# VHH binders against Pleckstrin homology-like domain family B member 1 (PHLDB1), part 4

Target 1, 115 residues: Pleckstrin homology-like domain family B member 1 (PHLDB1), of Homo sapiens (Human) (q86uu1r1256to1370)
Amino acid sequence: SKVCRGYLVKMGGKIKSWKKRWFVFDRLKRTLSYYVDKHETKLKGVIYFQAIEEVYYDHLRSAAKKRFFRFTMVTESPNPALTFCVKTHDRLYYMVAPSAEAMRIWMDVIVTGAE
Below, E stands for the ipSAE of ESMFold2; O stands for the ipSAE of OpenDDE; V2 stands for 0.75 times the mean of E and O plus 0.25 times the DockQ between their complexes.

## First folded at step 1 (VHH)

Design b18 (framework vhh_7z1x_3; at its last look DockQ between E and O 0.05; V2 from the best seeds 0.00; counts 0 for: pae O 10.6 > 2, unsure alone 64.9 < 65, placed apart)
Fold by ESMFold2-Fast, scan of step 1:
Structure b18 (fold): chain B 115 residues (1-115), chain A 124 residues (1-124)
Amino acid sequence: as target 1 above (115 residues)
Amino acid sequence: QVQLVETGGGLVQPGGSLRLSCTASGFTFSDYWMNWVRQAPGKGLEWLSGISSDSSTTSYADSVKGRFTISRDNAKNTLYLQMNSLQPDDTAVYFCAKGGEYYDDTGYYEFDYWGQGTQVTVSS
């Protein structure tokens, strides 16, 4: 019952491809899972809360050596203005929200949930 | 070529324990994150736990944290889930899921291979 759900477009794959995924944030279970669609019968992956280090939309916050890759990912996004990043120890997740309001909400619940 | 086979499911009473195993073949097991996911009757898939390639990092859904322990034996290509203090709502089919390939800050394949699952029933 303490869940946030919605579509986000995430980067992934062998070729730099953007995929629309149904994300489910369950605050009580402390899980952020993503599925093919709203039916939640085809789980595609999870973002490990214990591994989340940072959530940001400013691609220029990265270290100088890494700024090139951050900038490239954001500019290749279908909508750079609505793109945010979730950095974990092992991976960097790039996501496009459907609106500025949705982006703020998702970033806030992920940051708050990870604490 | 890739195959994941879960074993160890069965009927157990509330408060009991069970150990699940997942034997992997067809890929370099020691290079990938491995995960446990379950599906209760009539529900969607629920991720439970993941373990890094070298076991240095483990992650758990809070619904199972403290009761379940994920581990792996890379020499045997086997993933384990030790389940303690089982409750009726742990009744589900339990799946082993392989983490995807990683591509230098460009992306990764999502969970790319799954086992057939093993049934766990917690009841009298």
Scores: ipSAE 0.328, ipTM 0.735, lowest interface PAE 3.0, mean pLDDT 81
Fold by ESMFold2, look of step 2:
Structure b18 (fold): chain B 115 residues (1-115), chain A 124 residues (1-124)
Amino acid sequence: as target 1 above (115 residues)
Amino acid sequence: QVQLVETGGGLVQPGGSLRLSCTASGFTFSDYWMNWVRQAPGKGLEWLSGISSDSSTTSYADSVKGRFTISRDNAKNTLYLQMNSLQPDDTAVYFCAKGGEYYDDTGYYEFDYWGQGTQVTVSS
């Protein structure tokens, strides 16, 4: 597919809490963008395909550990088994899919876009 | 088997002091960063302080800076927290926590193990 849309839960950038965001994968724009909600009126971030280095399951359960970002505790993933990572050259994104099927779909489209 | 045992908690009046100890076993204590964290009633974990393996670097959360002092004795496999000027908001279960082998380069801090904790209650 040329475009994939849906809600994922991600760890926030500056405020380290788990946030539900509307993600848009766009092969033509070569971007993975995310918005406050499905109306796509408030863009919260953009991941360019060329910045993506890896996409992988959180096999080490890094998002499930009680951890600190610069000495501030961040909450564990709401569903560690459905958490996957998108590593870019400047940031590691933790994302939680609503189901295993959704997780596989999103990982597949993102890997293909980064190729 | 990594084991961390916290002691030294208790009931103190506001303005009082306590010294917490954490005895470690099951790993080479002198190789790792060690940390203190706490959990107040109904709250999540709060990182308080960390100390490098050779004590050359210490770090403190703003909430305890100037009041708490972290130290360690590698010969005794023991971590300490001297807590001065305690206030009711310091009431919590206090845990020592072992850092992992490496800090990640994104600023995340991971703890591999922590003990069952020791209760500190600050009240009149």
Scores: ipSAE 0.000, ipTM 0.209, lowest interface PAE 10.6, mean pLDDT 81
Fold by OpenDDE, look of step 2:
Formats: sequence, structure tokens, C-alpha cells
Structure b18 (fold): chain B 115 residues (1-115), chain A 124 residues (1-124)
Amino acid sequence: as target 1 above (115 residues)
Amino acid sequence: QVQLVETGGGLVQPGGSLRLSCTASGFTFSDYWMNWVRQAPGKGLEWLSGISSDSSTTSYADSVKGRFTISRDNAKNTLYLQMNSLQPDDTAVYFCAKGGEYYDDTGYYEFDYWGQGTQVTVSS
């Protein structure tokens, strides 16, 4: 398909917080854009296909990484099984899909778009 | 101040079930990922499961996948863990752990608060 839409939970760049954003994959525009909500009125960011270097499952690389720090537990993701990464030239995006199926779909379209 | 109170633990035979609850207060519960972790005797903390703020995303450690189910009721500020097919090595203190809003500068996600815990003992 030319366009794929849906929610993903994305980690911020400067502020490393988890935010639910509405993602729009556009094959023709060669962009992966994300908005505050499904109405697509407030654009928050754009990932150009040409900037994408790699897409991979985070749980395959980081699921086992955990540590105790200052009476807290630290891990790579609170939802590692549904977490994947989009690596660009200047930024690593951490994204959590709502389901395993959704994750597979998003990873597939992003990889295909980046080719 | 943040408070998390776990309940529902107890003694159960292998193959049995328990349902844990965690009541949260002192923060906007619906804004945060929530998690269950446990600590077995002589072992470190182990992450078991996480759930997104709106329940749209859930995840499980391999050790509990297919046996445990995480859920939440934001209207009640309550987190749940349904534990089925319990095994002796599930014996531990179970904690409800609040997710942090941010990764640290090393790229790790923090669990910054948890309760007193509830003891789960699986024994024949």
C-alpha cells in the first residue's frame, strides 16, 4: 500500500520520554511522519526514508540488559517484545507497537520504504 | 507522594493461580507505563511485565509469557497481574513498579517507584 497509518509509542529525542504518536508512512512522499493524534493537525516530526540506515527488533539486542540503580530497576524497554528501532543517520528511534502483528507490519513497510 | 500498595499474594500449590493487585496514588496513574517485577530469595530484581498507559501495549518476560497477564484499570488507579500455572521458581516478593517518564542518558528505562511488595510462595 502507498500509505500506512497508526499509533506507535515513540521515545523522544531531546526529552527521552515515551509519547504515543500517530504515524503516517507515505511511500510516495518517502516519509514517515508522526502527529499528536489521528487527525494529523499537529505534526511532530518527519523521518525521511533516505535517512534510515537500519530497522531491527530491540528485544533481540537489549531485552536482557537490566540493572539496579539507586533503588530503581533500569531496563532497555518496559515492553521489549513489542519494541523496535529505526536507526537514522543522526538519531536512533525507539518505537513500541500496539501488537506483535502491528510491529511486523510497521517494520516491513519501513524497511521496504528505506530500500 | 507516590504510593504503590501490592496485594493478593499468598501460598499456592504448583499449577495454581493468583491474582495480584496494585493500588496507586500520588501521581497521575493513567499517564505512566506500569510494570510488575519480582525478587526471589538470593536473586536480584527481575522484570516480568509491562503495560502502556492506555493498555494498548503489553509485554512479558520469557519466563512468564503465556502464564501471566498484566492489565490495568485507570479509573481505579489499579494494576493487576493474573498468574496462572505457577511454579516453585515463581516464589518471590512481587512488586508493582511505576515506569519513569524518561530514559536515562544511557538509554535505559527506569522503574522509579514500587510498593512494599507482596509475597508469593509456590510450594507443594
Scores: ipSAE 0.006, ipTM 0.267, lowest interface PAE 10.6, mean pLDDT 84
ESMFold2 (binder alone), look of step 2: mean pLDDT 79; pTM 0.796

Design c01 (framework vhh_7z1x_3)
Fold by ESMFold2-Fast, scan of step 1:
Structure c01 (fold): chain B 115 residues (1-115), chain A 126 residues (1-126)
Amino acid sequence: as target 1 above (115 residues)
Amino acid sequence: QVQLVETGGGLVQPGGSLRLSCTASGFTFSDYAMNWVRQAPGKGLEWLSGISGSGGSTSYADSVKGRFTISRDNAKNTLYLQMNSLQPDDTAVYFCARDTSYYDSSGYTFEYFDYWGQGTQVTVSS
C-alpha cells in the first residue's frame, strides 16, 4: 500500500529542541515513524494511527499570544507558518515542513490515513 | 570500550510487572540521554522511551505511556524500565541504547543511537 516519506523538523519532548527527522507514513502498518535520516536504520519514534485525534496548525501562534497566562517555557518554532501539530490521546507532536506544499501533503496523508 | 548490558527479562503473565535494568560502562553515563527500544519476533524496531542525561526529562511512545516508567541512577551507571500492566503484545526483545547527536551545517540537530545492548527477552503469556 501507499507509503509517504520525507524530512520534517520535530520538537523534542524536553530531551532536545527541534530536530530534523526522516518521517515514514505507512498506511498498511498504520504507523507514522521517524528516523535520524533517510536510510531508515536509526529509529527515533513511532506515532500510531489509532492514537491520532487531530491534525492542525496555528497552535504555536495561539500559545504565544497567551504566554503571560500560562508561564510555561517558551517553545519557539523555526518557522511558525510551516508548523503543524499532530494531537494524540497522550501527547502533542509539533512538526515543521520544508514548504507549504509539503505541509499540505503531510497533513492530508495523516488525516486520510488516520481514518 | 562502550558496553550496555540488559537484565531483568523473563516470563510473566498478562497484567503482571517486570523491571528491566541496563548497566553501562566505558563512558560518562550522565553525559548521555538513554533510550529503550524493543523488537517483537518478525517485526521492526519500536522506540519506547527516552530519558535525558540528568534524568530531569522523559518521553514515551503512546503504546506504553501510563504503563512503563523510565528512570536512571547515575551513581550506579544503570538505566531502568518499570513495566506494568503487561500484555501479550509486549512480548519482544528489549534493548537499551545510547543517544548521541550532531549539529549539521543547516542548523538542525540530529539524534541517533550509537551503541546498543544485546537485548533481554520478555515473554508475556499465560
Scores: ipSAE 0.000, ipTM 0.100, lowest interface PAE 17.2, mean pLDDT 74

Design c02 (framework vhh_7uia_1)
Fold by ESMFold2-Fast, scan of step 1:
Structure c02 (fold): chain B 115 residues (1-115), chain A 125 residues (1-125)
Amino acid sequence: as target 1 above (115 residues)
Amino acid sequence: QLQLVETGGGLVKPGGSLRLSCVVSGFTFSSYEMAWVRQAPGKELEWVSSISSSGSTIYYEDSVKGRFTISTDNAKNTLYLQMSSLKPEDTAVYYCAKGVTYEYDSSGTYTFDYWGQGTQVTVSS
């Protein structure tokens, strides 16, 4: 379908803590948007399909055992086995899916939508 | 699959020298910022030094400036840290770290997404 919705836990940009966000994948608008909650009233950010280069999940899994560093905070996913990354021209977005099935679905729709 | 393997640690007396090496595989070495970070017993991780992907921009933590030198050998996919005038406060596990391809935030904060198992450096008389 043209629009996929659901909750993912996303690592923050400035404060590198993990926060639950409502994601909306929209093929027609070519955007992956995320909101505070499912009411879609408080937009937190947008990832444009044109900016997406890659979607992968193994890199952060190997970093699961690493410690936070004063100048680095991208490590330690709350669930490394369900963590995937969307690589864009500007930055990396790290997300945790609620299940293995959800992770595969999200990765599939993002990859195919960005192509 | 990313791999970073640190070697060269050991026990030295104050004023001594060590050279740490980090052999990298699974990514294009010259495409990423590389760094050395350390963790002393019971302390938080501390950034020590960074080198840009081109090798032209180098930064050091204030306490190691003039004593440590970071360098790369692209042909060998190896990052080095030459340590001289070592002090007891340099005692730590030293980790080789890979920077992210993109800036994770626009603040200019150093950001690393992978590092190795570490190598122990002990400075004791």
Scores: ipSAE 0.000, ipTM 0.127, lowest interface PAE 12.6, mean pLDDT 73

Design c03 (framework vhh_7nfr_2)
Fold by ESMFold2-Fast, scan of step 1:
Structure c03 (fold): chain B 115 residues (1-115), chain A 124 residues (1-124)
Amino acid sequence: as target 1 above (115 residues)
Amino acid sequence: QVQLQESGGGLVQPGGSLRLSCAASGFTFDDYAMSWVRQAPGEGREWVSSISSSGGSTYYADSVKGRFTIARDNVKNTLYLLMDSLKSDDTAVYYCARESVTFEYGSGSYLDYWGQGTQVTVSS
């Protein structure tokens, strides 16, 4: 099975704080899981591919809502240019990649996995 | 401001040895798997070796297995490539690179930062 791993910074669920998490994409299980660290001992959450509706750069959503919003949740991001969104049936996940290349790879992997 | 800086390249005779170093700065070195990639004149890039963030797992291209050893020192933020039994076919510019996404069995395909490279020339 093809498994992809790496660090992304994710917005917390209850408090608007950004936390570095170790993400694991598993094509066979069709899951995107995130852990406290690279040792994969403490699971923090799972995004099931069946639940994913969209994967997009936040700048596209911000442009669509420019008229109403002065700022978005992504404005609070430590790096808005490297922030992308995964929209599921019940919520939005905001992720900051460590580089433009990493962001491109994560989005491609998630999009193809959601097919 | 990620920076990777290689050193240790040079001219060596067939059968000789070299030790390449890569000094990393501007990021948390022990969070990332690292790779060595080489490029011979007029050729494409060839993945050589990868090491996990802890150093607990290492991976090698078939062409270098048994001759090269990858290692890292997370206290010094330094990556190493120990090259033994060098062949003329090992002549290339050697790049240190950070893995943005790690695949099982050491894929060097998703590298986001590269050093400037160090030339290794193996000839008599």
Scores: ipSAE 0.152, ipTM 0.546, lowest interface PAE 4.0, mean pLDDT 82

Design c04 (framework vhh_8fcz_2)
Fold by ESMFold2-Fast, scan of step 1:
Structure c04 (fold): chain B 115 residues (1-115), chain A 124 residues (1-124)
Amino acid sequence: as target 1 above (115 residues)
Amino acid sequence: QVQLVESGGGLVQPGGSLRLSCAASGFTFSSYWMNWVRQPPGKGLEWVSGISSSGDSTTYADSVEGRFTIIRDNDKKMVYLQMTSLKTEDTAVYYCAKLTYEIEGDKVTYYDYEGQGTQVTVSS
């Protein structure tokens, strides 16, 4: 499909809280855009396909085996089983899908669109 | 191994300025967001600022926006925090942190920081 739409919970840009956003995947524009709500009137951000490096769901992946100091942000919104990541040249986006099926669909369309 | 070495802290008067530096090694620096986080005396960790891998995008905590500027030099593997108009509430140990991702139930670890940090004290 040329366009995929739906709600995802996204980690904020300041990495302080999770926010529900309306995402629009547009294959023709090669963009993944997110809005305040489904009316698509207030744009919050755009991820360009050419910036996407990888999409994955390994929520326990970590470069460091042992950390001397660790910062932990407690949140009541992330579900590890429904969380996937979109890595771009600029940042890592954490997204929580509403269901396992939705997560699979989002990952599939983003990966195929970016390739 | 990942190593981050902070420097540049010190004692300054309210309204003063400081530049903090962070030297990174052990990972592909140009591929990661870099962040500054701080810990005031007797309080928890507070995220301060972040900069994208390319340096084109920056974000700031509301408490420091307009006063602090984060910059990076990918060739030197350095990230900096330029602090101006310092306030007594900016007193903290400042840590340079690479974004990490570990989710364990409700616990989410976003940052990985190491070493002693650099102490900033704002006092008259």
Scores: ipSAE 0.005, ipTM 0.127, lowest interface PAE 13.9, mean pLDDT 73

Design c05 (framework vhh_7mjh_2)
Fold by ESMFold2-Fast, scan of step 1:
Structure c05 (fold): chain B 115 residues (1-115), chain A 126 residues (1-126)
Amino acid sequence: as target 1 above (115 residues)
Amino acid sequence: EVQLVESGGGLVQPGGSLRLSCAASGFTFSSYAMSWVRQAPGKGLEWIGRIYSGGSTSYNPSLKSLVTISRDNSKNTLYLQMNSLRAEDTATYYCARDYVTWEYESGSTVYGMDVWGQGTTVTVSS
């Protein structure tokens, strides 16, 4: 499919919280936008394709790295197994997909769209 | 309120088998990958294996032939089946919830386990 829309739970920037947001992958605009809800009337943020450097799923990548027993002031994912990251020039965006299938689809369209 | 409670430890004869349980409460158990970790007396922590939310597993290659991890999401319970136990398997066994977090201060991803049980002791002895 040429258009990808759906709910993802996104980690907040400065305040430690996870919020459900409606994400829209728009190939024509070259943007990944997120809204308050599926009516797409209240825009909360935009990730420009040009800014995207990498897309990866952390839980599987962490299996290849040395594990840390560290409990600091960190924000915990509500579902680490369905969490993926979009790395941009300025920041990391962590998102939780509703299913493994949805996670694979989102990662694929974002990588493909970012060129 | 997020809690993990291990059970099933005890004294086992060499060559015997044992199944440990880990009861989870206070979070959506089915959504998390879960790990088993052990610590022998005077030794460091040794990761045993992990089961993902979807049911697939990953094991420490040194232990893969001796253990099986499973879960029952309807009971919020994690299991560790151990076979052909040896004296060197004497340890305290912990279940833990796997996590991936972003640390704001450093701006980096932190990988690890954020919730641990109290542990259950397994002693392999004649």
Scores: ipSAE 0.000, ipTM 0.100, lowest interface PAE 17.9, mean pLDDT 74

Design c06 (framework vhh_5j56_2)
Fold by ESMFold2-Fast, scan of step 1:
Structure c06 (fold): chain B 115 residues (1-115), chain A 128 residues (1-128)
Amino acid sequence: as target 1 above (115 residues)
Amino acid sequence: QVQLVESGGGLVQPGGSLRLSCVASGFTFSDYYSYAIGWFRQAPGKEREGLSSISSSYGGSTSYSDSVKGRFTISRDNAKNTVYLQMNSLKPEDTAVYYCAAQTYVYEYSSGTDYDYWGQGTQVTVSS
């Protein structure tokens, strides 16, 4: 199968709120697209694989920086342990997976598709 | 090959309680990165009504219809691959065939419906 689909909760770019979006990974098109819902009728955005620089677990980066950024006010994830990041040259995307297994699968397909 | 099997239905008096079970096979709750199990009912001559759901998201998010909120409780046992519907304070109008249904977001998208798989149903009769 060439397509992976599912719900992820994504942090907004303009307003720092967390919204559930339907994500579609398309290996042939080399895109990660997100829609309002699973009917795929209202496209909200596209992440092009060629623009992806890094994919990482947010909690690992957060833990590494904890020593230097005490008391820094940041937007809290609804589930930090299930949060992963997709870094493009223009923007950083924060995503919350419904489970640890889902997070691993999404990261694996994105990394594999981007290379 | 996903299958759902309901059990626990039967005859109960008004004010009584029943616990329905829904056993899933062909997938495990911990193996799929996104799933939801819902309970529905249908009485003769009426439309199918959604009652309650539980999802894999955020430790098991639950929802209830207004007609059963406070009386029914949905829960899961991932080790037994089972979802339960605990029904308390049963009323004659709760008489119906009860169905469990599953929505699975497996690695591959296979369906466009809200609930992809349905059980055979179990009869609940509330009567004295």
Scores: ipSAE 0.000, ipTM 0.147, lowest interface PAE 11.6, mean pLDDT 73

Design c07 (framework vhh_7z1x_3)
Fold by ESMFold2-Fast, scan of step 1:
Order: C-alpha cells, then sequence, then structure tokens
Structure c07 (fold): chain B 115 residues (1-115), chain A 126 residues (1-126)
C-alpha cells in the first residue's frame, strides 16, 4: 500500500519519555512522519526514506556480537519483544508496535518503501 | 562537575565476595542506563553488566552471569555490583560508566560511554 497509518510508541529524548505517536508512511512522498495524534495536525518529526540505512529487531546481545556494539534503552521498552529500530545516518529510532502482527507489517512496509 | 567515583575494590581469595559502589554527581543519574566495565592487566575493556534508569531491566555478560548482580539506588545516586564466587581471572580494574544517549551503533567502548569513573582495583589471589 501507498500509505500506512497507525500508532507506535517511540522513544523521545530521555529514557523515561516513551511517547505514543501517530505514524504515517507515505511512499509517494518518501517519508515516515509522526504526529501527536491521528488528526495529523501537529507534526513531531519526519524520517526521510533516503536516510534509512537499516530496519531491525533490537537485542542487546545480538548487537554486542557485531562490530557495532551498543548500549540501548530498548531494555527499558514497554515491550522489548515488540520493539524495532529504524537506523538513519545519524540517529537510531526505537519503536514499539501494539502487536506482533503490527510490528511485522510496519517493518515490511518500511523496508519495501526504503527500497 | 560531572563525576563517577568507584569504591569497594580490594584483595579477596578465590571463592570470595565483594561489593563495589559507584557514586554519581553532576548529572541526572536516574535518567540514564548505567554499566560496569572491567580491564584485566594487559587486556582490553570488557563490558560486564548494565541496568536501566529505573532498575527494572538488567543485562549481563556471559562471563559473569549468575555470579554478579547489578543494582542501583536512585535516591542516593549510587550504582552497585555484588560479586560472588570470585575467580583469579576476575582480577581487573572495575569501572562504572554512563551510557551515551542513543544516537546509533558504537564501534568502541569509548563511544558507547560518555562518562567514566577512575576505576577500582579488584585482585583475586590466595
Amino acid sequence: as target 1 above (115 residues)
Amino acid sequence: QVQLVETGGGLVQPGGSLRLSCTASGFTFSSYYMNWVRQAPGKGLEWLSGISYSGSSTSYADSVKGRFTISRDNAKNTLYLQMNSLQPDDTAVYFCAKSTEYTGDYVTYELAFDIWGQGTQVTVSS
């Protein structure tokens, strides 16, 4: 689909700041935008497809076994099993999906859109 | 001034126990993931354990899992490492370190941690 919409909980600045945001994937605009709520009146940020390097499930031990070792707040996620990451050139975005099915859909849409 | 100070190191016999403390000042301790890292003589850094801002999540390296316990007291700005069943190869300088805020993956320990303590020596020998 050309446009995918839904709520995801994203990390916002500090570890204690996991915030529910309305995400809009727009293939034609080549953007993943997030808003305060579903009315899409207050834009909080935009992730450009051109900047996306990788989309993956986060796991501290898996990351530690690679050259890029990281210490992350994903272990503080409201649901670590439903947490996925969108990596751009200079920032890592952490997102929590409302269900395993939603997580698979979002990852698939972002991966195919970034292609 | 931003600072981490470790205490509690010393000489212990194999099989013994030791508790390390790390007191933080100059930053909001309760907002950050905290870690213990060690460096044995002539070796590189080894990450041992980490704890979330609230203390609800902990992680351990396989080398210490089941023997070491990390904890924190945010009211006292203090991080702890309880070390049990110590072995000679646990001999090292132990550092507490604050995680760098998430900005991406890190290729070195220096980039993964932005604030380090001075370290405390732990020697396990008979």
Scores: ipSAE 0.000, ipTM 0.120, lowest interface PAE 15.9, mean pLDDT 75

Design c08 (framework vhh_7uia_1)
Fold by ESMFold2-Fast, scan of step 1:
Formats: C-alpha cells, structure tokens, sequence
Structure c08 (fold): chain B 115 residues (1-115), chain A 126 residues (1-126)
C-alpha cells in the first residue's frame, strides 16, 4: 500500500492536550502528515521520513529513560497501553491508536517507510 | 494486462465450507493490499476481509470473524478466502479487489479499491 490513512490521538506540542487527528502516511512524498479531520482541508503538521530516528511502544522502556518526565507523559495518555512514540531529531510525538492491531500496523508502516 | 479472476463459488448447505481463489496477473503484491468484497441481492457492497501482502496483516468484518480466513500464495499469484460455517446471509457475489491505499483504523474504504475482478457467486441454501 502506498498511502496509509486513519485517526490517531496525538499529544499537542504547544498546548499539552490530546487531540484526535487524521494521519496520512505517503510513501511517494515520504511524509507523515496530520489534519484536523478526514477531509484533509486543515493541515496541522508534517513529519518527514528522513527526520524519524525511532518508533517504539514500550512505555516501560520510555519510563526508564528520564523516568519521571517520560513516565508522566505516557501516563497522561488517554490509553497508555495503546500509546506509541515517534522520535524525530527535533521532537517526540506521542500517538494513541484506536486498537492494539492499529497501533502495530501504524508502527510497521512508519518503520518500513523510514527504514 | 492487469487481471483479477475469481473462482470457487457455488451452492453449499448451511454449515458448509468453500474456498474462493483470486488469480492475479499483470502485477506483483509488493505495493498492494487485497480485499474480498461481497454484494447480496438487492444490497449494497459490503467489505468482508483484507490482507497486506508485505505485512501479513489480516482484517475481517465482524460478522465473518472466526469463520473466514484470508490468505495469499505469492508463488501462485493467488489470493484465497477460506469460508467455514456458512450461513444463508453469506449468499452474495464475492469480488476480489486491489488497492494501494491502507486504512488501519477501520480496515479499508471500498471507494479506494481501484481494480476489481468479475465476481463469483456463493449461494448458501438448504
């Protein structure tokens, strides 16, 4: 599949609140873009594949590194068990998937695309 | 030439089993997700199941979970749907379809399927 689309709940950058966003993974553009909703009319941000360093869902591993801060961020998630992280050179993105299966798929396509 | 050809449909009694096959030609599975979609008489198209060749991930509509299994054989360029515990409400024309768009939240949206086979009739009747 060249394009992967779907809703994820994302931690805000400037305002620390969890917002449902429509994500579009585009292999041709090498971008992971997110919009207000599925109509893709209001772009909120773009993650470039070249900037992605790591993708992980192990919240225990996250808590072990600077454990007080990362543990707090993960536990503030509406569903810590379905929370995964995309680490770029500039920022950590926290995403909540609607199911364990959706989380695995998003992680797989992002890792495969970024290599 | 790009082709998707379904076979394996037929008449079966409730509780029976059938295996549908979709032989593809003109492309390989590296960049494509495949799906089974059905249409019962007088009803709308209904997504049944999807598979991503590369990832091996499979998805099912709630009414077929535990009864149907989607699989592929890359060496034979064939997509399968193994159907068990068939019910009268499974009666439909079954289509295989190809897409390069993937929607993991809910499976797949039918409107993103670009190429379809001719369909094969499955009738479940006493």
Amino acid sequence: as target 1 above (115 residues)
Amino acid sequence: QLQLVETGGGLVKPGGSLRLSCVVSGFTFDDYAMAWVRQAPGKELEWVSSISWSGGSTYYEDSVKGRFTISTDNAKNTLYLQMSSLKPEDTAVYYCARTDVYTPETGYYIEYFQHWGQGTQVTVSS
Scores: ipSAE 0.012, ipTM 0.257, lowest interface PAE 8.7, mean pLDDT 77

Design c09 (framework vhh_7nfr_2)
Fold by ESMFold2-Fast, scan of step 1:
Structure c09 (fold): chain B 115 residues (1-115), chain A 127 residues (1-127)
Amino acid sequence: as target 1 above (115 residues)
Amino acid sequence: QVQLQESGGGLVQPGGSLRLSCAASGFTFSDYYMSWVRQAPGEGREWVSSISGSGTSTYYADSVKGRFTIARDNVKNTLYLLMDSLKSDDTAVYYCATGYSIEYTSSGDIYTEFDYWGQGTQVTVSS
């Protein structure tokens, strides 16, 4: 509960490529790391919490009268309603959660960790 | 220091063609939607077209569908608008903007919450 782990589908280096990755939130290190799979033997990347500028999603489009989505890569997602974005000073990370509840949990953990 | 520089505007006869370019710098171009927005004299801003970061998804206003093509070159950080079968109604200043996918509204108003805008390039369609 203190450590958040799970699969998210992340946009790869080629923007149109969505790849399943195992994400690990480490509160002590204040890092969000992602691996090829749950065995955590092949590290693919790290997002440092100090680098995070924003965390957001846009699935209240019609209700909020939003005419646009922040980072329209969300619309290229295999599931736009379950897609959220982490903006760092270097790049944008787009992730698809397996459920609405999982997306909410991941966003809450990242936001509170980033301060 | 985000910079957007449009070029390629000019005077053209009805039925003619023009290609607009927008050179982008100061951000990770391939991570952003890019859009073309125009403003005719005495009119409000009108969204014209948008393209996804990868270039795989394109969107067009009904007024330009079948005539205009939006494209991008992520290696050169350049956005394009190929304009065919130009009409007098296409006369406007055309702006390049970093923007999000747009939901075209019946009011004709465009969302002005695009992050960054270029200076614009004039397109005049007349004989």
Scores: ipSAE 0.000, ipTM 0.105, lowest interface PAE 17.1, mean pLDDT 73

Design c10 (framework vhh_8fcz_2)
Fold by ESMFold2-Fast, scan of step 1:
Structure c10 (fold): chain B 115 residues (1-115), chain A 125 residues (1-125)
Amino acid sequence: as target 1 above (115 residues)
Amino acid sequence: QVQLVESGGGLVQPGGSLRLSCAASGFTFSNYAMNWVRQPPGKGLEWVSGISTGGGSTTYADSVEGRFTIIRDNDKKMVYLQMTSLKTEDTAVYYCARDHYTVEFSGSTYEYDYEGQGTQVTVSS
C-alpha cells in the first residue's frame, strides 16, 4: 500500500508534554496525519507534504538545552537518540520513534514523500 | 486533567440559530487560543473558527464567515460559537479544541492539542 502507519510519541504544541499518537503517512493524499489511536476515529492533526521544509535528527541531540522556541523547549525528550524533527511552515514537530529501525523508516518515507 | 465540555447542540431548521458553549478545566485557559472544529457524518475533522488568548483576534473558515461568531470569557473559562443562518451543510458534531491561533491556507498544518466530547448539530427541515 502507499500508506505507512504506526505509533510515535510527539511533543505537544504549546505545552511541554509527550503524547503517543497514531501516525498515518499517505502518499496519495500527500499528508502525514495523526490520531488518538489506531482506530483512526479522532484526528488530532495533519501535516501536508508541501508544508514540510526539513526532517532531521542530529540537530536535536546537539541542540538539546541550547535552543528554545517561544512555545516549546527542546530540552526533554524521553528518548533523545530516537527523536527526530519535522519542520513545517506552521511549526516544528518533535517525534520519538519506538526503535532506531522505526525512526529510520519514518524519516525515509517522510523525506521521500515530501520531495 | 484537561477537560473541555461542549453543549448547546440540537435539531434546528435551515436558516435557524444555535449557540454552542464550551466549559474548560484542568489548564490555564487564558494561556491558550481556542478553536471550534466539526466532524460531518462520514467525514474527517474540519476547522471552523479560532480565537486568540485575549479574544482580540478571531478567524473563520470561508464556509462560515459572516454567519458564525466565536467569543470567549476568560473569567468564566468559556468559549462560545454563535451560529446563524444555519445550512444543512453545517450538520456535524462540534468540538471545542485547545490549539495554536492559526488560519487555514493551502499547505498549512493543523494541530489540535485537545478536543472535548462534542455536541451534535443537525440542520434539517
Scores: ipSAE 0.000, ipTM 0.172, lowest interface PAE 13.7, mean pLDDT 74

